# Ledger of designs, part 22: VHH binders against F-box/LRR-repeat protein At2g29910

Target 1, 352 residues: F-box/LRR-repeat protein At2g29910, of Arabidopsis thaliana (Mouse-ear cress) (q1pey8)
Amino acid sequence: MGSRDLISSLPDEILGKVLSLLPTKRAASTAVLSKRWNNLPALVDKLDINDAIGGPGGFPEFIDKTLALLTNSTTIKRTSLNNEFQYGESQVNTWIRSFLERGCLQLYLNAQSLYTIDTEFFTSNTLVELTITGGFSPDGLLPPGGVFFPKLKTLSLVLMTFVDSDMYELFISGCPLLEEFLLRNDEIEIPPVWNALVSSPSIKRLTIVHHFPNYREAHDGCWFRTPNLVYLDYSSYVPDWYEVDLGSLVEARLDLRSWERLRDEKAGGYGDCDSVYDDEEYPDDPILGDVTNLVTGLSNIKTLHLSPDSLEVFYFCCKSMPVFHNLLTLSFESAKKEAGQCCHFSSISLLT
Below, E stands for the ipSAE of ESMFold2; O stands for the ipSAE of OpenDDE; V2 stands for 0.75 times the mean of E and O plus 0.25 times the DockQ between their complexes.

## First folded at step 13 (VHH; framework vhh_8emy_2)

Design z1 (from x4 with E102W; at its last look DockQ between E and O 0.73; V2 from the best seeds 0.00; counts 0 for: pae E 2.4 > 2)
Fold by ESMFold2, look of step 13:
Structure z1 (fold): chain B 352 residues (1-352), chain A 124 residues (1-124)
Amino acid sequence: as target 1 above (352 residues)
Amino acid sequence: QVQLQESGGGLVQPGSSLRLSCAASGFTFDDYAMHWVRQAPGKGPEWVSSITGRGSFTIYAKSVKGRFSISRDNPSKTLYLQMNSLRPEDSAVYYCAKGSLWEFIRNPSAYDYRGQGTQVTVSS
């Protein structure tokens, strides 16, 4: 009681900051306990909805009550929905549409269940940042005019699958001002449907993680039609073909992975006495993947970061090497999250 | 109370086809994703396939993709698994399930399955 009376003596601007720093479930409880707080919905900058803290019991009612508390709100800066438990698709879609209709600037969606998103109504004239992680699957229908988010600058798709591959291009084209795109497709047992195409005149920063070691069929090709791209962070098993438009690229971080060798599967990895001269090389299996067009597309960059595996890919999977006239920094990484030794070379050419 | 009842299993020859059914009650069936999970003798549970509540999106484990087809009939509250080109390694007890997809895929042994399952045995 006394602590709530002390809080109620704060100026309205400070109360709004205190309320926006609390988890939304906690903030709504506080507002019910104080009449003054019930009249401050315009001061809430964040809506953080997470069923893991309170569990699934009463969660739909909690969301409805929280949204009702914010009926006078015109804009909520950030909305975060994290559903650990399963709910009905129609109800989840109703929540998402409500978040978008209330004009949020940033939306984070995470679920451990599979929900079909009604993409025909998945639109907002205000959204600037969208992150979708986990179990949301768009249904492949377009909104009127094919425009999803005219003001979106940042899109992150993590372990997310559209119902067909064409939706990736359609969704990106529906975000005409998009500047930053992250796609992470690893750590799942489901074959991807993404066709490895990114086409956008607006994207400046691209991060791709495409790791499906058990699905070679998912790595037939890769197409980056991103003429204004400045930064590329790309980690993938190497496909057979690249077609890239990277003329504006300044910096690239590559973690390229070669495919499993067939030599160990057939012969157990050993030769007879003839291997004396060639003890460290077993060239009896096919070399898969071709990064030649990717490397050619990187020829004008100033900064290149390579994983150890990427250097081997350049040697074995690149038929010709361009001259890197503009290269100022070349670094070698021991891991993607750790900096390795760095050395400076003005130009590097490898035998094809 | 959620109730799931699997049926349609049997003893079949390799290369045969078999259709499993799962009758559901106690929840709004058409609003929830549904899953098939199987458990072979002496092995842990293995996720097989999933389908969205409206049936618009289906997902399959690599081991069954192209051979199995998941479907649902929402008016009758029934989930199906059409199994074609059956192999001896498909022999298992098959369960239908309601729940979190990613837990079925990443840690299927942690789930409480609601039905008794239906036995599928592929033997020559």
Scores: ipSAE 0.506, ipTM 0.781, lowest interface PAE 2.4, mean pLDDT 75
Fold by OpenDDE, look of step 13:
Structure z1 (fold): chain B 352 residues (1-352), chain A 124 residues (1-124)
Amino acid sequence: as target 1 above (352 residues)
Amino acid sequence: QVQLQESGGGLVQPGSSLRLSCAASGFTFDDYAMHWVRQAPGKGPEWVSSITGRGSFTIYAKSVKGRFSISRDNPSKTLYLQMNSLRPEDSAVYYCAKGSLWEFIRNPSAYDYRGQGTQVTVSS
């Protein structure tokens, strides 16, 4: 009984969906099965490209061939590019442009190398979600009208660098409908991803993880100009000052760290006991940082989640007693960072 | 074949300046980020600085920030490292390298290509 190719009897639309369940490389490889199958990869709704698995002929050739195969594809909703190896900047930009031109709704870019992104072409009228991880540095001319992504709702920047603060600000301002913004710099000691400014009237949810670089000079101050922000997740070392407009903030999670702890961790690692640092003269190094303005800006918050370190920072780095007028829920994170346990916030209901 | 050749090292006094060069060949130089790495005797390799292919963006290790300047001349396919205010702790073999930056920062031995290096010795 000849194994009836039941798959080939399916409509093209169904086959396209089936192919969307496969890795892009495998989906693309089906194009050689027949003339009919040559066009089916164009019906996939996702494009996941990575160089982790070497293809015959090399990764650039593979991606170019795949893109060529998908030239007429209008169904791709999600595109991801994950580059672990170094490629030509021009090639990377070509790929990115190709992805954007196809009208994807979601774009994920990850690179372990350093690339300049040509900002002139870094634009899309359809993109709703953008995630950039790694060594991407937007630079160049602005897109027409200064708008990068007119429909972008979610932006995630992880370990990303901008050529300067102006480009960063322009990038954010060029996303006029941005509602959810994530900034993360928590792995590598490089210059800050951002200039410690978030300014947008459209942002409603903000997540910041800013621990690197781990020296004070990189953390001078912080600006929150987000009048419509409803939720804040903020993890950082305490800067010297805050300027905040958080008038709409309802809920916040804070993981603030003092610089004193860094000294202790650095002092504890090098066991050379012999530095008679005379215990005496460590002048009470004034607890560095000031959260007074931040706390004042949070005075109308309803829900507050604090790390243990944040509580310490509130105690030592606030010039006045924190006052919360509308606080309904106060929660503390449990100190046991055991690997993988979700920080169960024990909610202490402040019964007013 | 990718080739990288460092030059410009030498013996200098503390506080002095030195300029290193790296001649590159065998690839489209202006299309790739380049890196400087150094290795001191008895120590592991240390990332020093990186520059994008076009030269529009530069980054530095904390230990050299403000003192060192990375640059490139793409037409001549040459990478430079201007080292000012040199310190004894800057003494190392300096290497020009090509590779993925983040991997390189995490592991300075994770380069695709590296030159033979040039010796820099800072001593009174």
Scores: ipSAE 0.746, ipTM 0.896, lowest interface PAE 0.6, mean pLDDT 87
ESMFold2 (binder alone), look of step 13: mean pLDDT 83; pTM 0.848

Design z2 (from x4 with E102F; at its last fold request DockQ between E and O 0.70; V2 from the best seeds 0.70)
Fold by ESMFold2, look of step 13:
Structure z2 (fold): chain B 352 residues (1-352), chain A 124 residues (1-124)
Amino acid sequence: as target 1 above (352 residues)
Amino acid sequence: QVQLQESGGGLVQPGSSLRLSCAASGFTFDDYAMHWVRQAPGKGPEWVSSITGRGSFTIYAKSVKGRFSISRDNPSKTLYLQMNSLRPEDSAVYYCAKGSLFEFIRNPSAYDYRGQGTQVTVSS
């Protein structure tokens, strides 16, 4: 049995990769691995494929062999593909399509290169959670009816994600049951691509981290067309204007940054001076950001949390403050910055 | 084995144009995103531009957006950089590169493959 086991004849490097990627605590010998591959369960909880260990050599063949060993009756609840190295985009598309066709519920794609993705086949009728990290350029036809993931409830787009700004809107509209959306991009060396538009009737929770301090010219506007949004966690430098539909919003956490504060940080602090945040007599307000429409859209919320920077934005970048008739909880931090010294942050919650 | 060979550099006046070429071999060229990077004397490497394998998407550093244009000809396995309205600050050795853009951004000293480079000098 031992000398004729296919898996026991694999090179030690390949066996080590197989062992590190499967749900096993520790394996003592390659003979145990051979027995295990013969009897894969009908439902695998997690398949975690990572090229960081052992490097890129033989990695594409390993993925292809792993997929070939799975039976058609094997379903995988969660699939993670972590590609630190660059591979051919034809192979990457084949892998993604295979993972989606096997009906997984959760998919994590971490790619460190720019890839073209075949959008016609980027679809699944079972997927519930999707995380994409990396740079993907859409190509080809949309999936049937423009629907990518009819069951998707949670979407996380990290780093660059889509290299085409129109793809964000198309993709969101192709996920009609989407409830939670996270967009996180804080890599200042790559120009921002997302056009700051979120439009969805289904999203209930939205988290945005979009920090590009060196790209003021890319902050013209922000649009939240999310009428059923309940929770907003939003961190960004302020754009020139907002258009928002936030009528169902209950709770917001804001970490907003003004462009004037960035200049003051270089000079060692914020001072009381003639700044570009002067009231309506200053013609440069659109260039420095204007959060008035966002703040007005928040006027009916029950819970508001403000970072120290957001409090300054409300003071300098908001032309009028609405009355918050429904506010029950207000939490905020006040911070002082001194050279070489840690700042204390405090928060105050008011519950009425 | 991956091989990249840049050409087309030279000494030019401000406002001039140059077109750089990169001949690629040893891999399936059209299946991989390609990049231009540059290094000025006494400075670290700087990302300039990237293009997807099919050529469907291009992206540029802020300093060159609107002046430079990246393109590729997949049948001839050649990458190009058209540089217009050149400025003295564009003076550098320009390299054609294959690899992970995000790894390079996080660690500018790292890249998978690059050529010998071609010198571009813009006189003041």
Scores: ipSAE 0.658, ipTM 0.851, lowest interface PAE 1.3, mean pLDDT 77
Fold by OpenDDE, fold request of step 17:
Structure z2 (fold): chain B 352 residues (1-352), chain A 124 residues (1-124)
Amino acid sequence: as target 1 above (352 residues)
Amino acid sequence: QVQLQESGGGLVQPGSSLRLSCAASGFTFDDYAMHWVRQAPGKGPEWVSSITGRGSFTIYAKSVKGRFSISRDNPSKTLYLQMNSLRPEDSAVYYCAKGSLFEFIRNPSAYDYRGQGTQVTVSS
């Protein structure tokens, strides 16, 4: 009794959805099952390309074959490229171009290698979400207007490197509808390129991770000109000053780190890290930073989450503590150094 | 086969300059980011600098920023490291390497390919 291929009898739309649940490599492989299946992979709504599985060998050929299979596909909403291995810049740019030409709404780029990417990729009329992680850099300085994403609502830049620190402003200004912005710079060996300015009337959610313990100058000052910001997740060493417009802020998570603690950790680490950090004469006056303006800017928030370090910073680096008249929830994170689990300690409602 | 060959090292006085070269072969040189790494005696390898395939972007370790300059001549398939204002702490074997930048930063021994290196000694 020949096992009735019941799956092949399903409508193409359903099969496309089913295939979208599979890894792209598996979905693409179904094209060889029968004549019925030859074109079904083109109906997927996502394209996830990852070289972590299977290694670099044959990966370019796989991508090219997959892209060829999807040449007429108009249903792909999400595209991701994950490159752990090094490829030619020309290949990477060809792939990115192909992804954008298909009109995807969401693009995720992740690379462990360093690539110059074509300037044309910084303009798209279709993208709603863009995430760039790792060694992608524009081909030189982008001109004013060189970044334009008229429909982009979510932008995430993780460890991007630019020739100029003002490039981040082009990304923000180039997204008139930007609602969520994530900036993460936590690779200590890579020089910081963020100018510590976020200025946008459209951003509602902001996540900033700015950790450069070896670059004090990267923490000279910080500007938040975000009048409509509702949520702030901010992790940084304490800068010398803040200028903030946070009039709409409702909730904040702060992980402010003290420079003094960093010194202590460097001094107390009995470990053999003979890191001959050049005796740059740390100026005798511990530049502790000043969070007074930031804290004042937060005075109307309803929910505040503080790391243990942030609490210390508030104590030592705030000249005048404001009254938080609207504060409903204050929570503290546990000091456990272990893995990424931000143990959200329960909101002690001080509404007594 | 990928081959990288460093040259230009030597013994120099503090404050002097050296220019290192790396001759590359066996791959499409102009299409790949290249890196300099150094290893001092008794120390682990240290990332120094990187440049994109097109040469349009460069990045430097803090320890060498402002003193060193990475460049490349793609037609001749040569990578360069101009080292100015040399210090005793710059003394190391310098390697030209091909590989993933972030892996390299995390583990400077995690290269795809590396040359034999060239010795740079800065001493009064």
Scores: ipSAE 0.855, ipTM 0.946, lowest interface PAE 0.5, mean pLDDT 89
ESMFold2 (binder alone), look of step 13: mean pLDDT 84; pTM 0.862
OpenDDE, look of step 13: ipSAE 0.818; ipTM 0.927
ESMFold2, look of step 14: ipSAE 0.649; ipTM 0.856
ESMFold2 (binder alone), look of step 14: mean pLDDT 85; pTM 0.874
OpenDDE, look of step 14: ipSAE 0.799; ipTM 0.917
ESMFold2, fold request of step 17: ipSAE 0.463, 0.513, 0.546; ipTM 0.757, 0.788, 0.809
ESMFold2 (binder alone), fold request of step 17: mean pLDDT 83, 82, 83; pTM 0.842, 0.842, 0.843
OpenDDE, fold request of step 17: ipSAE 0.784, 0.819; ipTM 0.913, 0.930

Design z3 (from x4 with E102M; at its last look DockQ between E and O 0.61; V2 from the best seeds 0.00; counts 0 for: pae E 2.2 > 2)
Fold by OpenDDE, look of step 13:
Structure z3 (fold): chain B 352 residues (1-352), chain A 124 residues (1-124)
Amino acid sequence: as target 1 above (352 residues)
Amino acid sequence: QVQLQESGGGLVQPGSSLRLSCAASGFTFDDYAMHWVRQAPGKGPEWVSSITGRGSFTIYAKSVKGRFSISRDNPSKTLYLQMNSLRPEDSAVYYCAKGSLMEFIRNPSAYDYRGQGTQVTVSS
């Protein structure tokens, strides 16, 4: 009984959907099955490119071949590029450009190597979501009109760097409809993704995890110029000062750390046990930093989540008693790493 | 075949300056980020600095920031490390390397290619 090729009896549109469920490499490989199948990869709605399998030598050829197969494809909604190995910067930029030109809605870029992104061509009229992770550094001329992504709503920058603060600011301003913004730098000691400034009237949700550089001199001040921000998740060491416009802020999660604790963590590492550091009472090294302006900027929030460290910072680094006029919910995070159990402490009305 | 050859090392006094060079061949030099790593006697390898292919972006380890400067001349396919205000703790074999930055920071031995190294000794 000849195994009826039931799959080949399916309409092309259905086969395209099926292929979208496969790894891109597998989907692309089906192109050799027949003349009919040669065109089916172009019907995929997802392009996930990963070099984890195949090594550095064969990957560029593979991606170029795959892109060639997809030249007439207009159905790709999501594109991801994950590069663990080092490739030519020109190749990477060519790939990125190709992805953008195809009109994808979502783009995920991840690289373990360092690449300059040519900003002149780093633009799309269709892109709604952009995630960049790793050693990407936008540099070059601005896109036409100074707009990178006119329809971008969600931007995530993880372990990314900019050549300078101006390019960073231009990049953000070049996303006029940006609503959700994530900045994360917490794994590797590299130059920061940002210059401690977020300025945008369109941003409504902001998540910042900023732990590097882990020295005080790199953290002079922080600016939040986000008048329409509704939600803030902010994890960072405390700078010397804040300047904030947070007039629309409703909810905040704060994980603020003092610089004194960093000294203790660094001291506890590889040093030989034997240095009996005599309990010389290190004079209460004044907790460095000032959160007064930040706290003042939060005075109208309804919901506040504080880490234990943040509470300590509020106590030691605020020049005045925090006043919250509209606070309905105050919660504290438990020090125990394990259980995400937000101890809902009832509304301690800090209403003085 | 990729080849990297370091030069310019030597014995110098604390506070002095030294400039290392790395001659590269066998690949499109200007299209790849390049790195300096060093290994001191009895210590593991340490990432020092990196530069993008075009040379527009540079990064440094905290230990050398403000003292060292990485640069490149793409036409001559040469990578440089200007080392100022040298300290005894800077004494190491310095290597020019090609590879992934994030991996280098995590594991400085995770290079695709590395030269033979050049010895830098800082001593009074």
Scores: ipSAE 0.770, ipTM 0.905, lowest interface PAE 0.6, mean pLDDT 88
Fold by ESMFold2, look of step 13:
Structure z3 (fold): chain B 352 residues (1-352), chain A 124 residues (1-124)
Amino acid sequence: as target 1 above (352 residues)
Amino acid sequence: QVQLQESGGGLVQPGSSLRLSCAASGFTFDDYAMHWVRQAPGKGPEWVSSITGRGSFTIYAKSVKGRFSISRDNPSKTLYLQMNSLRPEDSAVYYCAKGSLMEFIRNPSAYDYRGQGTQVTVSS
């Protein structure tokens, strides 16, 4: 082995857990220093591959060496790849394929660049959790059934962009056991592609962030065909129309954002110079959405959390308010962070 | 050494079209996403468009979507930007780039632009 090291005196099973807690770049370095440690990468439950600290120099070679040290029988549970720098697309695909071939259960991919991913990436018999942050896209459109994750329970797509909206539908339909879905698209630099449709019999928890204040056309409608949904966390500028199937919903957290408030903030908060008698010279058409069908779909919930903006949306963009006979908790978020605390109530009755 | 050579700029009137080219060498061209970035006088760099290494996925800034089209010819190692319906606001030096677009946005004093760029001027 050659050198004295306090860590080398630990039992192999503890040493494997210690290596699983370190970034993979550092873990491979310890294996180079000790011959006993050359076999310990086979005990690693997690791989955390991150180029942010060490920079791009030598990073691909480090990954290749680390993967070569793992045996074919090495079981990994969680793999995290965080790429802030651009690498060769073929090499990135080789890394992802290796993660999947080793029976990965949890995969986190983060990139600041755009990568075309081989079609084999969109199938896995072992993945239970998948998070993709950044620009990973298939090579063109996949056919129906081109996405298949039979064991996946959690899917998170953050800042994802695809060639068209059909890819979101393919991902959801490709995950028959999916229970949790997160979609977060709020980067103003990337125009939206998602058509605001979620259709799944299996999803129980749904988190949607759809913030495109400069893309009114991205808010034509919203469709939640999720009959078994229990929890909804939804933040969006208000679309013109909702169609929802939320009969099982128990709890909702809403951050509904008004187009009229957005217009007022850009214009200084008041509609001075506006006149109903002068609309032909200065058209001041209200920019409204319609949340009526969403709010009606929430009528049976027990717990509702509302942002301040959502209250204004209920007032201005809702044609009728249902009676919330089952509502037990109504929480409000304060706009003032210093003094703000969400209020909790034991029961609230709302009338329309 | 990465080399990028932009060409095809010029002085044109509003509503005109131009096609920019970028000749690439010194790296495996088809293995990397490529970008167009522009810089107007007195302004910071602005991302225009990106295309994946295989050419199957493209994205555009809002200001140019529907008017500009990015493409590539991997056998000839050439990146293109077709610019239609040009406006005075499109006047800038245009650069092709290899690298991470978000890395550039995070550090605007660092560039992954390898050529001198090509000037596009849309008068009046």
Scores: ipSAE 0.504, ipTM 0.761, lowest interface PAE 2.2, mean pLDDT 76
ESMFold2 (binder alone), look of step 13: mean pLDDT 83; pTM 0.846

